# VH-VL binders against PDZ domain-containing protein 8 (Pdzd8), part 14

Target 1, 198 residues: PDZ domain-containing protein 8 (Pdzd8), of Drosophila melanogaster (Fruit fly) (q9vyr9r83to280)
Amino acid sequence: HQESLRRASALVSLNFVMQFLFHEFKNSNRVRKWFYRKLSIELDELISKTTTGKLLDKLTIKELELGDQFPDVKSLSVHNVELDKDEQRIENLDLLLDINYVGNFTTSIDADMVLGKKGSITLRVKQLSGMARLQFTRKPYTHWSISFLGDPELILDIESKYQGRQMQSNITNLISNQIRKAVRRKHTLPNYKLRYKP

## First folded at step 1 (VH-VL)

Design v03 (framework fv_vorsetuzumab)
Fold by ESMFold2-Fast, scan of step 1:
Formats: sequence, C-alpha cells, structure tokens
Structure v03 (fold): chain C 198 residues (1-198), chain A 121 residues (1-121), chain B 111 residues (1-111)
Amino acid sequence: as target 1 above (198 residues)
Amino acid sequence: QVQLVQSGAEVKKPGASVKVSCKASGYTFTDYAMNWVRQAPGQGLKWMGWINTDTGNPTYADAFKGRVTMTRDTSISTAYMELSRLRSDDTAVYYCARDYEDFLSGYFDYWGQGTTVTVSS
Amino acid sequence: DIVMTQSPDSLAVSLGERATINCRASQSVLYSGKNYMHWYQQKPGQPPKLLIYWASTRESGVPDRFSGSGSGTDFTLTISSLQAEDVAVYYCQQYYSTPYTFGQGTKVEIK
C-alpha cells in the first residue's frame, strides 16, 4: 500500500538524478572520449574477430552524439542475492531493471573497405526498451556485468552509403540484426580492482 | 542503357607499354568501381585489379603489381589500365567490368567488349 | 588465394536435356548467410555475361532454365533444358576476398 507509494517516489527521484547527471556530463571531454574509445575498440574487434574474409580494412568514427536522454528505469527488483555466512556482505547480486531509452544516440562511421571501396553508416538509436539484468559477482574477480533478458525492443534509424550511393533496405536490415546481437550480449562494466590488478 | 566501350586492338613489342581505355555511359561513373580482367587465347579469366572511380585509388593483384597502373578521368567517364614492360605472355583480351554497388557484396554486372593486345617480337 | 575448381572441363548435352556444372572453392565463401560467388556465361567472341550472383540469384533477363545452388565450398549451375543459344563457356567466380578468382571454365556443347 504505502510502501508501493514510497517505491514509486524513489524511482522518480532516481530517474531525475540520472537524467541530471547525464545532461551535466554528456558533453564533457572525459565522457565523450570514453565513449569514443569504447566504440573504437568494438569496431576494431569487429574487423579482426567477427568480419569474415577481407572486406573491411578500417572503420573510423566521424561523429558521436550521446543524444537527448538517459535510459528511464521503470522498475527495479532483486532477482537473486547471495550473502556471506553472516548475511553482512553481498557475494552475488542479480538485479532486474525495466528500462526505456528514447535518447537518440547517434554515430557516423566511415568504412574503408578492401579494393579502396568506401562506405559510411549513420546510426541513430530511437528506442531501446526491455528488461536488463545487472549482476554483481565477486568470483572469479569482483565485477559488474549487464545484459538484456530476451529480445529488447530496438528501433533504429540507419542511413548507409556505399561508393556514395544510398544502400537498399536489405543492407540496413543486415546492419540492424548485427546491432541487435551486440545489444543482447553480456557486457562487463569497469571496476577499480580490474584497473589496478597486475 | 549502361555501356562500356573499350579502345581498339593494340600490337606491341616486348618491353613496350600499352594503355587500354574503357569509356562508361548510361550511369553515374563515380558510383561504381571498375575491374580489369584479362583472358589469354584459349585460357580462362584472370583478375588484374580494380579502381575506385570516385577516389582514384587502385588495388592490384599481386601478379601484376609493379607493372600495372589503373587510373580514371571523371570528366570523360573513362577508366584506364596501363601495363608496362610487356612480355609475350601478356598477349590477351583485356576487359573492363563494372563492379555493382552493394555494401558487402558485388558482382561484375556489365563488361566492355574487350581489347585485344598482342605482344610479338 | 582462393582456388576455384570446376568440373567437368567440358560437357556435351543433347538439346532439351539437363546440364550440370560443379564449382568447388578451396575455402568457404559463405559470409553472414550469403555465398560470395557468381556464375558468368561467355559465348565465342563475346565478353563474359553475368548469369547468376550470390550462388542462386538469377540476373535480370536470364531464362528460368538457369539455376544455381550450393553453399560454402560446393556449388552447382544447372541448365534444366539445354537450348542452342546456351552453348558457351561457364565460369564460376569468388568475390569473397581479393584477388578475385575464377574457375578454369566449363565448355558446354550440344551433343
């Protein structure tokens, strides 16, 4: 009853704080460089590990805009928790977050392909909604990870060009499917022990 | 109405150079890459390389690196393939072929009529 | 380099009968659900003409008696009912990686 009202108020407050922090820091040099570095690493790995054959030579990020809003958390629940023998320290924590993102994250990528061919892709995330799982685990090392449960709702605007011409819907669908796969996989979040570990 | 028209037959002596042209019409020249493929008498097809017609950047097959130069002139929608230090085994029909535009896939959808190059002593 | 090997080198088929040409790649040319290989037809004194792309898609204007099948390393071009105008040399090509390579060709003749 009254507890339900308190939880609703708490979510409103949390979302307000998260949106405020996002708007305050989204254009900071540190935050923008962090996203640029993360995306660059992901693209380099796509070329070296995922891309079959020799079709892609280099991918270059030309634009990166973090968008208008941070994800909105619609609900938060504890799915699983494991405590030490004294119930004082969390060993494993499993949180479920119902998120709704309508922030228009946008990136433009230039592709240098084999045979000197040139392509470009502009991607805008219109909506990303679903149940996210946020996990804290101490073994094998202390870390946080995030993943989606099932298929999130993902709405993308993709503009792709090859040799200066607009590509057809079949190629846009292929790119969209690869992004859906990337969104669904588990991602490890940075933590201080990993940065200072030998 | 896509058409690729190549220059006429050439007879060259060993050690000379030959420059074959391929004039495109019926489409925007810079939207498609141009491939070069040769065929020796009674033999199969051998890819030589291609050129990005927009940027002018070429890519050559290893067998021809150091002897082949591919260029283009966007003002007249023409691609060129120059092969230097000719040998008798360079005698072949040389084709230009348009590379169909597609992000991760292409095919040679239109071919020139071919240019016969004969290298004889 | 990816080596493309065709079989047979030559094929004689009666008018109206089925002609089958095989092409084998030395490594898989399959990427993200698509086979990066194409078939070309070359008639005497003419340049090659695109017949089938991505292993199984017929080029516009190509008669429906031509069909392509296969995936990965093994591909087949089938002419369901050979016509006189089909006398030609047929080449498979991989477009998976440079250098792009062609098979040695299969000559189709009327018996």
Scores: ipSAE 0.000, ipTM 0.451, lowest interface PAE 12.8, mean pLDDT 81

Design v04 (framework fv_vorsetuzumab)
Fold by ESMFold2-Fast, scan of step 1:
Structure v04 (fold): chain C 198 residues (1-198), chain A 122 residues (1-122), chain B 111 residues (1-111)
Amino acid sequence: as target 1 above (198 residues)
Amino acid sequence: QVQLVQSGAEVKKPGASVKVSCKASGYTFTDYAMNWVRQAPGQGLKWMGWINTDTGNPTYADAFKGRVTMTRDTSISTAYMELSRLRSDDTAVYYCARGDEYYDLFTGFDYWGQGTTVTVSS
Amino acid sequence: DIVMTQSPDSLAVSLGERATINCRASQSVLYSGKNYMHWYQQKPGQPPKLLIYWASTRESGVPDRFSGSGSGTDFTLTISSLQAEDVAVYYCQQYYSTPYTFGQGTKVEIK
């Protein structure tokens, strides 16, 4: 049937357009600031809310590179759609995406620790693959959120230093585990036009 | 037009506290960090710290830790710097300055408030 | 902390002549191809104004006669043809790490 061919063609077109837009806009100040703001909030939460954060005085983002490609969407399905009472607009939308990301997102973070100690971490995301759930909800306020169904496949390159020396693999593994936990959490897409009451 | 407007001059006695405000307009307040810089009479510039205006999290220079508190109110696009236990050598002009929070996007402190003169005398 | 040291402390230059100000960082402020140091101009009674960021990039609206050069630890601000309105104190600043630090300032005045 033509339907399978149409679906394959639609995904190819979607991925082509998304890659084109990514390459056009990845170096824009607005797009980069959004990712820096998101990462800054996550690092702030890490310092303020975790036991590990008690050993950290300050985390500073030194580098953020969005990488060389956008996530590839291998399949997209509409899981749920809810319309408002007069069926004029979408109140809730639930999308399932099978994604494969091989874009080399890279960030370098300097850590000022208690007792004047210093560290640095360079993280590169080599691959992130899995089923993602993308949700749009108008209540309590209009927002989007993204989460993974189950554990995604995550391949990281981590280089860490303490007082200028390369850290041993056990420290790198602790960092890797924290990143894996962060990726597994549900993430709300922040927007200056959206306000939540926590 | 981007504008930072600071509160008026203050005269304080040693041991008192002073709270300086900096009201931002002409841009999205939470897109930029707010820095505070002190300049004593006839002296150079000394960075006091900054506040992430989105999260509210401050970072202070060691010379001011324990005496300085930086806050903000996003509903009125205003940042505050409070300095406690004032000494005579705190007599200075205090500036707020807009800076990017992220190193690879930082183009310097591109907009500054007009300055607030704080005089500490007995 | 990174210490920024300027030289000279003051400089008297005739109108139309070249003014050169140096700034030295106690450690490199170069990261990933960018030097995280900036130059500011401060006129009496006014707040500082950003002139040059990333060592050599002129801020919008800054005249061509202002140029920055250098890398790593040694930096120079040059005013190729001094004008009357350029009389001011000039500061270098590092943004490589907190605390952000400024040089002591160089006062440029007409000879």
Scores: ipSAE 0.012, ipTM 0.599, lowest interface PAE 8.3, mean pLDDT 83

Design v05 (framework fv_vorsetuzumab)
Fold by ESMFold2-Fast, scan of step 1:
Structure v05 (fold): chain C 198 residues (1-198), chain A 123 residues (1-123), chain B 111 residues (1-111)
Amino acid sequence: as target 1 above (198 residues)
Amino acid sequence: QVQLVQSGAEVKKPGASVKVSCKASGYTFTDYAMNWVRQAPGQGLKWMGWINTDTGNPTYADAFKGRVTMTRDTSISTAYMELSRLRSDDTAVYYCARDYESGWLFDEYFDYWGQGTTVTVSS
Amino acid sequence: DIVMTQSPDSLAVSLGERATINCRASQSVLYSGKNYMHWYQQKPGQPPKLLIYWASTRESGVPDRFSGSGSGTDFTLTISSLQAEDVAVYYCQQYYSTPYTFGQGTKVEIK
């Protein structure tokens, strides 16, 4: 029992500190700019890679709000650790985190479409829960990556408009599916130069 | 297009050192790690290590610890592998191989290989 | 270290017949839905060439007759209809942990 109490206490402390830091820095220019950059990269991929992108000329981020809360970590375990040959330095580290996010991250995007048509999308992430893998690796450059094990629970509010009129549910379902695919991908957090797809 | 061009064949005596080069072209050199793999005559492939081409930090397989040094020169997009204190059983073809990465997607595999450099160690 | 073991060491197959190569890892190379293993083809006098990555995904330009299957510790490379240009040594590789290790190779030749 003592060990489980110690672990529970440490986890509560970690979550408290992370929530505190989130609320202190979520409105800072650096933090908001980082999320803006990440979202811009994802939107560039959507335009260049997907069938839907063929109908899009330009996407503009109109609003970005980081929401009310940082993700809660319900459990943290070390899945794998690799040391260098002298056991002096961590070469690879795999962490498994059971996360629960209920923070209302919100973004609004304006879409300029083929033939001068106009669209808009407002996305709010109400919940994102699941087992995440957080991996540290030095190859080929030192970086962290995050991915979900299996399909996370994802609850979204999506409002889409075309020429000022609210779109039908099949359009919001298409958008939701693209977001689910994006969430399932492995995302890198490099300390060094990273090649982004053109 | 992507090419990896290695230096020419070398003949060395036991105890000597050999330095093999691998010149990259057709991509941004510092965006991809470089691996080194050797193949003794009639044998399989053996991984020797890799180098981060941006930072210059290498990682070596234990079998080559203390004898191998990997470096790079970003100004000429070239990676180097130096093996010292050569023995007859170091006779092999040495390959460089690029680790592919695609930015937002992180797929890793050895997608392009050099043509190989034959190193013969004989007395 | 993870040991990759291939079988058979050598395989003689008639033109147009199916060739099957097996690869076994000493421990699971499956993590987060991905099998950290790849297949390479090496023709005489040439460097290895990436054939299949992540156990079952064909590299661009690789003919449809090549397929990979398996998960965890047991993997198979299949050539559905062997052609003359397929004479080569085939290597499996694990990319799960350093040091990265290859199987000993399977030589495929015409009967």
Scores: ipSAE 0.000, ipTM 0.427, lowest interface PAE 17.6, mean pLDDT 81

Design v06 (framework fv_vorsetuzumab)
Fold by ESMFold2-Fast, scan of step 1:
Structure v06 (fold): chain C 198 residues (1-198), chain A 119 residues (1-119), chain B 111 residues (1-111)
Amino acid sequence: as target 1 above (198 residues)
Amino acid sequence: QVQLVQSGAEVKKPGASVKVSCKASGYTFTGYYMNWVRQAPGQGLKWMGWINPDSGGTTYADAFKGRVTMTRDTSISTAYMELSRLRSDDTAVYYCARGYLFSEYFDYWGQGTTVTVSS
Amino acid sequence: DIVMTQSPDSLAVSLGERATINCRASQSVDYSGDNYMHWYQQKPGQPPKLLIYYASTRESGVPDRFSGSGSGTDFTLTISSLQAEDVAVYYCQQYYDTPLTFGQGTKVEIK
């Protein structure tokens, strides 16, 4: 019991520190540029990999707002750890995290389509909850990857426009479905796909 | 302690197939791509392909496309490489090697499996 | 495919002397300042062993006498003072693009 209380207190302290760091750095040019670059790479890959990408000439990020809160970690367990060949340093660490995100990450994207058509999408992530696997490594520099175990709970607010007119909800539902599929993929940081031609 | 342990030596006749295994331990199996590299007598190292153990996705070198199949079983942390329609010039030592986008180099190798193709 | 070419094919060096091996890529293997080129050592009857990754970073446990240098298309592996246990074949490898490719190997012998 006391061990459970001590572990809960440590987790509260971790979440407090992470929220503090998020609020201090969310408006820094370095942090915002990192998210901008990451999103741009994902959008470029989406255009390359999907049939609908053939209808898209250019995607431009018009707004990027990191939101109000960092994800809360409700539980954290160490699933695997690997030491270097000298057994002195951690090379790889595999963590399982029960996360709850309610931070309202928001992005607005303008789409230039074939034949001079214009579209726009505004996406807000209202909630993302589930069990995540976080893996990181030191070689040759620190990287991490994240993936969800099973089907996370995802609540989105999506507004789509085509030629300045608001699109029907069935289109936003289709976009929502594609985002849900993307969230279930394993994501690596930095993005390795820049090095490997499709 | 990271280890890659491969199956034992095989002797095959031309036209047969061979399936080599590579059992991983000491790390998260799905976190690293598994590569297969062969070395024929008197020749250098030749990459055959890789498998992403998480997705099962594979990429094969053109020289082996149509004859090689790479698979894995995540429940026992084991990768497999099957080469079909064997020829005498497939006589080689076959290695598995760990590499991934976090480790874009081969930091751990299996001990090798000798495959001899002769009549 | 990216072709990796090593020189020389073989060299004999006296114990304690410097050995130098060159590797040339048919196209640049540099991406954002990192060179996706690595060096491996293979002794008879053993699997290859990673020596140097990303052109110049020595793998843990590899002696200080091994060093790597170069960028883009031209790379060098240097053994500053050859020891008896260094008799092996050395391979360069690019990890820039699939198919992954190796050099033909350089055999290092004691004179």
Scores: ipSAE 0.000, ipTM 0.446, lowest interface PAE 15.9, mean pLDDT 80

Design v07 (framework fv_vorsetuzumab)
Fold by ESMFold2-Fast, scan of step 1:
Structure v07 (fold): chain C 198 residues (1-198), chain A 120 residues (1-120), chain B 111 residues (1-111)
Amino acid sequence: as target 1 above (198 residues)
Amino acid sequence: QVQLVQSGAEVKKPGASVKVSCKASGYTFTGYYMNWVRQAPGQGLKWMGWINPDSGGTTYADAFKGRVTMTRDTSISTAYMELSRLRSDDTAVYYCARDSYWLGSAFDIWGQGTTVTVSS
Amino acid sequence: DIVMTQSPDSLAVSLGERATINCRASQSVDYSGDNYMHWYQQKPGQPPKLLIYYASTRESGVPDRFSGSGSGTDFTLTISSLQAEDVAVYYCQQYYDTPLTFGQGTKVEIK
């Protein structure tokens, strides 16, 4: 339909603008600090909330690169909107986004393990795609969250070291599987949520 | 290890102010809201308010609004709660507590408590 | 304000027997399938400790004899087989809206 074609054209324009803004701001100290802080929260929860975390004493982010591209939005729909009765401001907003990310987000993490052992992991996100739910809500306090409907397609490059030596592929595969499971376990059983704290 | 360490017990006269500190360690201080909860002798828990350590933004319970001030110092990962114009019924143990997004913002880490006694 | 009401105020249970504590919210604390209510355990002379979050999820390190259930306005904490170390005051809390509020507490003692 013409309306569908018009919306598709608008989405292409939105993606172009988002890519422009991403390249303009990806090297901003403010933007990098936000991602650093967000990842630190995730790592702190991993240590305290998982069985794997019992082997970890401390995780330290050594490198953080936002990559080459912003996620491509293939479709955007409004799933739910709730307005404040008195002020007509948005109280709750649910958006469904079909995303495809191929931007090579990279982070390097040092792990201090029990008994004084040391490890390191360099993680690169080659692809992340799926239907995402972007939610704004004012309760219990104002925040945004993003979660995936079902399991997203996730392609990772992982380089891992233990005591300074590169680990073999079976260990890297174990780490990859733990990351995928941790993503699911960290919040809700079928998916995960990332919350923005301004 | 993740821990919150509070300042020591205080004895104050009515009308004075008290400032309790809560030093965080083992996690990203600015990534988690810090709450203050008090417990009068033999009574239940009463929420006083929270501070966002990143922005410095605060929300206070109405019962304490006008007398309570919450602040933080990110350079030393420490949160503060100051209660002014103290009354004898402010005698209580004061706790700081971190809330965790992953746990529905439940208070997963608590300080050991600071006893504040208000007596003439 | 959301009022959290616990019952009973105190409970005496024999070792090895089941203890049940109820908590009622004056309005629903459910949003998008998540119940923003949590349970805490406080032993004498200690700060409260998180026991159960999101009404039914057990915190790491909490024994499996503790379980939470319920949704919306009615919630239950169950200790399937009371142990000596479970003597404490138990509090429910809502995190749905400010001011955050706790129940009045339920004291669990050995019979």
Scores: ipSAE 0.000, ipTM 0.559, lowest interface PAE 11.5, mean pLDDT 82

Design v08 (framework fv_vorsetuzumab)
Fold by ESMFold2-Fast, scan of step 1:
Structure v08 (fold): chain C 198 residues (1-198), chain A 121 residues (1-121), chain B 111 residues (1-111)
Amino acid sequence: as target 1 above (198 residues)
Amino acid sequence: QVQLVQSGAEVKKPGASVKVSCKASGYTFTGYYMNWVRQAPGQGLKWMGWINPDSGGTTYADAFKGRVTMTRDTSISTAYMELSRLRSDDTAVYYCARGTYEFLSGYMDVWGQGTTVTVSS
Amino acid sequence: DIVMTQSPDSLAVSLGERATINCRASQSVDYSGDNYMHWYQQKPGQPPKLLIYYASTRESGVPDRFSGSGSGTDFTLTISSLQAEDVAVYYCQQYYDTPLTFGQGTKVEIK
């Protein structure tokens, strides 16, 4: 009972602190530039690697809004922890988090499409919920990674236009499927490709 | 005037190949998809596939995959449809038709006059 | 594949009377209020001609007696007062997804 009360208080405090930090830093140039860069890398992969990319020539980010709130942590457990000998610092940390995100992250993208036509895509993340694994590792370089255990619940609001007219559901479904694949992948902060390119 | 002009009638033997051309004029050739539709005598319209003249990308109906090849030559604004391993049931009028500029959501507003292909022994 | 089914296969209508052709799609061809279903007219020895696009919009030069209606899966082409020149086969077609598919056609004849 007493430990349950203390754990509940700790989660309330954690969520309060994370929401405070989010609101303080969501409009900072460093944070916005980081999200812009992450999205640009994902869009480059989409064009070069996917079936959807064959319909697209170039994607340009026009708007990026981080939304209204940070993910809410419903539970937190320590799956693994390794400490540095004598320095008492963390070498590896593995956390399981039950998260619920309803922050309305929004991006608007202009698309240069096949046949020299123009499109636009507006993506809003209405909800993202699930069990996330958050890992901190110092070796071979210091990084965090995040992945979901199983498929998260993801509610997207996607508006796709072609020459100012709504795109067919087939096209919006292809975009939605690529986003769902991206969300299910393991993501590394900073991006691993930037650390290991010659 | 926007116009699609197709090649003349063909008579082929079973097992042969036929290549039909469709020359576009009066519009930007690379700005519209080119559809191919066939019609057997007394039958309805059947879509064979389309080509994106800008990229050369194609989509074929399953019934024709492996036998149909669609190409284009942008220097002369001409689309081609080649059908191989001809059978008697390939006897039909073959049409090219311009798809409007909308991807997967357009309509076929301009049609060629049709090319009659007869497959007989 | 989206299957387009027309009814009737043929109809005979007296000059000046109304002709009605129905078309049913096996799944919805509506996206955000636009219906990606079109009507074509084909006279003997001629290529098909676009008549109505997006279910209800008349193509330029098409007489006002032709009208289209419906949404989702059920569509209707109406000729309010049949003229001799309207004798033709009419086809519905979905442009919503590949493969593009046509209905089997409805032959309109004078009674």
Scores: ipSAE 0.000, ipTM 0.428, lowest interface PAE 20.2, mean pLDDT 81

Design v09 (framework fv_vorsetuzumab)
Fold by ESMFold2-Fast, scan of step 1:
Structure v09 (fold): chain C 198 residues (1-198), chain A 122 residues (1-122), chain B 111 residues (1-111)
Amino acid sequence: as target 1 above (198 residues)
Amino acid sequence: QVQLVQSGAEVKKPGASVKVSCKASGYTFTGYYMNWVRQAPGQGLKWMGWINPDSGGTTYADAFKGRVTMTRDTSISTAYMELSRLRSDDTAVYYCARSYGDYFLSGEFDYWGQGTTVTVSS
Amino acid sequence: DIVMTQSPDSLAVSLGERATINCRASQSVDYSGDNYMHWYQQKPGQPPKLLIYYASTRESGVPDRFSGSGSGTDFTLTISSLQAEDVAVYYCQQYYDTPLTFGQGTKVEIK
């Protein structure tokens, strides 16, 4: 009981500090450049690794807005801790987090397509919630990774244009569904993990 | 489309230095590690090291430490590998190769340069 | 260093027949079910080309006759029905730890 209350108090403090830091640094040049780089890498993967990419000449990020709030951590637990052969250094650390994000992260992307056609998409993340695993590992190199244990709840607001005209809702819905599938494929265990090298 | 274009063949005398370039295009240069791999005539592939073009940080294989220097110029999306104090057994084809760095799917060398032949002879 | 050892050094296979190449790592390259080893194909006068990554995932554009299997320390590249364009040297590589290391290569020729 007391242990439960102490953990709840610590979690409230963590969320307060993270929210404070987010509002202080979200307009920092370093923070914005970091998100820009990560998104650019994802878009490069889309062009080079997918069939859809064969129809695209270039993708350009026109807007990047980090939104109004940092993800709220509803619960945090240590799932696993592994020490190396000498039991002196943490080899692996697994954390389970119940997260709820309602922050309106927004990005606008311009697409130069084959045959001189042009498109654009504006994506806003209204809500992202679910159980995530945050893992520290030293092999194959020291890094952190995050992945969802099941399909996260993802609510998107998408506006798309082709040749300057708004795409019909059925096409926008198709794009939304493809993004949901990509999140399940790349960020849901056991398929893929988002990996961050410190 | 992603391309890595390397500088032309070089002929050097023992004791000299050689600097090979690798110009990247079609992707975000700072988002991927650049690896250098060499292949001596009739032999297999040997990894020399990698550079993180974003930070400039490098990791070199012990066999080349003290003789190899990897650098980059982000303004022209070009990576460089300089090998000093050349020996005849440094005669090889030198390749640059892109690998994933700091995101989801990492490790594989998915795009390679065409190779630069370096001949060290007296 | 992690040593990657391939067998055989050279392999002659008739057109349409199965070719099998083995690669052994001196220590496990498995981390949490992911195997940090990749397969490359190199034709004369060309740079290596990625075929299979993470032991069993086929690179985009690679024909389905190429498959990878294995885990831990023992890995296999299989070409189910050898075609003329498959004549090349094949290399395995580990990405588990630096220095990154390649196998010595297996030359595949038509019998």
Scores: ipSAE 0.000, ipTM 0.474, lowest interface PAE 17.7, mean pLDDT 82

Design v10 (framework fv_vorsetuzumab)
Fold by ESMFold2-Fast, scan of step 1:
Structure v10 (fold): chain C 198 residues (1-198), chain A 119 residues (1-119), chain B 111 residues (1-111)
Amino acid sequence: as target 1 above (198 residues)
Amino acid sequence: QVQLVQSGAEVKKPGASVKVSCKASGYTFTSYGMNWVRQAPGQGLKWMGWISAYSGDTTYADAFKGRVTMTRDTSISTAYMELSRLRSDDTAVYYCARDYFEGSYFDYWGQGTTVTVSS
Amino acid sequence: DIVMTQSPDSLAVSLGERATINCRASQSVSYSGYNYMHWYQQKPGQPPKLLIYWASTRESGVPDRFSGSGSGTDFTLTISSLQAEDVAVYYCQQYYEYPLTFGQGTKVEIK
C-alpha cells in the first residue's frame, strides 16, 4: 500500500507541474511556432498524398489555440532501457504513458479549391486518450519519438463549410479518418529531423 | 503536389567535378531532409548521404567522404550534390529522395540525373 | 555497415501466382517493436517508388496484393497474385544506422 500511495502522490505532483508549465508557456512564440510548423507539415502531406488534396489549391491556418489543459498522465512505466557498454549512457529508452487529454486544442483552416471554390474547417480535439509510447534513441541521431499503442480514443468536433454553407456527414467523416490516421503515426520530437545536429 | 526535379544529364572527364541539382516543390522544403542515392549501370542502389534543408547539416557515407559535398539553397528550394575527382566508376544515375525524419522512408524521388565519366 | 542481403537475386513467377522475396540484415534493424526497414519498387527507366515502410505498412496507393512482414534481421515481401505491372526490381533498405544501406535487389519477371 505504501508504494501505491507514493506512486499516486508522484503522479499528482507531475501532473500539477505539467499543467503549471503548460499554462505558463502555451502563449510563448516558440511553442506556438512549433505547433504551427507541425500543423503546416501535416497539411502539406495531406495535399500531396490524398485524392482530396488534388482539389485543393491553398490551405491557410486562420486559428491555432493550444487549449486549456495539458494531457494527464495516469501511469508511467519504463518498458525498455539499453545502455552503451562503453560510456554507460542511455542508448535506447522506451516509456509507456497512459494519457488522457481533454484540453480542447482548436485550429481553423481556410481552403482555396479548384475553380475558385472556398472551404473552411474548424477542428477541436475534445478528448484523446490511450497508451502512448515515448522512445529515445541515439541511432541514427539522438531523437525522441511518440506513438500510440493501438487505436486511441479520439473525440473530435469538426465544422466544415463549402461556399459558406455547413457541410455534414461524408466530408466530415473523410477529414476525421485522415486525422485518426495521422494520430496513429509515429511522430519525431522535435517535429522535424532538420533541427538535429549529427 | 510534391515534385523533385533534377538537372539534366552530364558528361565529364576523369578528374573533373559534377554538380547535380534537385528542385523541390509542393511542400515546405525546410521541413524535410534530402538524400542522394546513386545507381551504376546494371547495379543496385547505393546511399551517398543526406542534408538537412533546414540547417544545412550533412551526413555522408564513408565511401564518398572527401569527394562529395551536399548543399541547399532555401530561397529556391533546391538541393545540390557535388562529386569531385570523378572516375569512370562514378558513371551512374544519381537520385535525390526526401525523407521526413531519421529512421523514416523515402516517399518521393527525383527522376534521376545520368552522369557519364569517360575520357 | 549493416549489410542487407536479398534472396533470390531473380524470380520468375506466372501471372496470378505468389512471389516471395526475403531480406536479411547483418544485425537487428528493430528497436522496441519498430522495424527500420522499407521496401522500394523500381521499374526499368524509372526512379524507385516507396512500396512498404516500417516492414509491414503499405504506402498509399499500393495494391493490397503487396504485403511485408518480419522483424529483427529477417524480413519478407510478398506479392499474393502477380500482375503484369509488378515486373520490376525490388529493394529492401534499412534506416536504423548510418550509412543507410539497400539490398542488392530482386528482379521479378513473368514466367
Scores: ipSAE 0.000, ipTM 0.475, lowest interface PAE 15.3, mean pLDDT 82

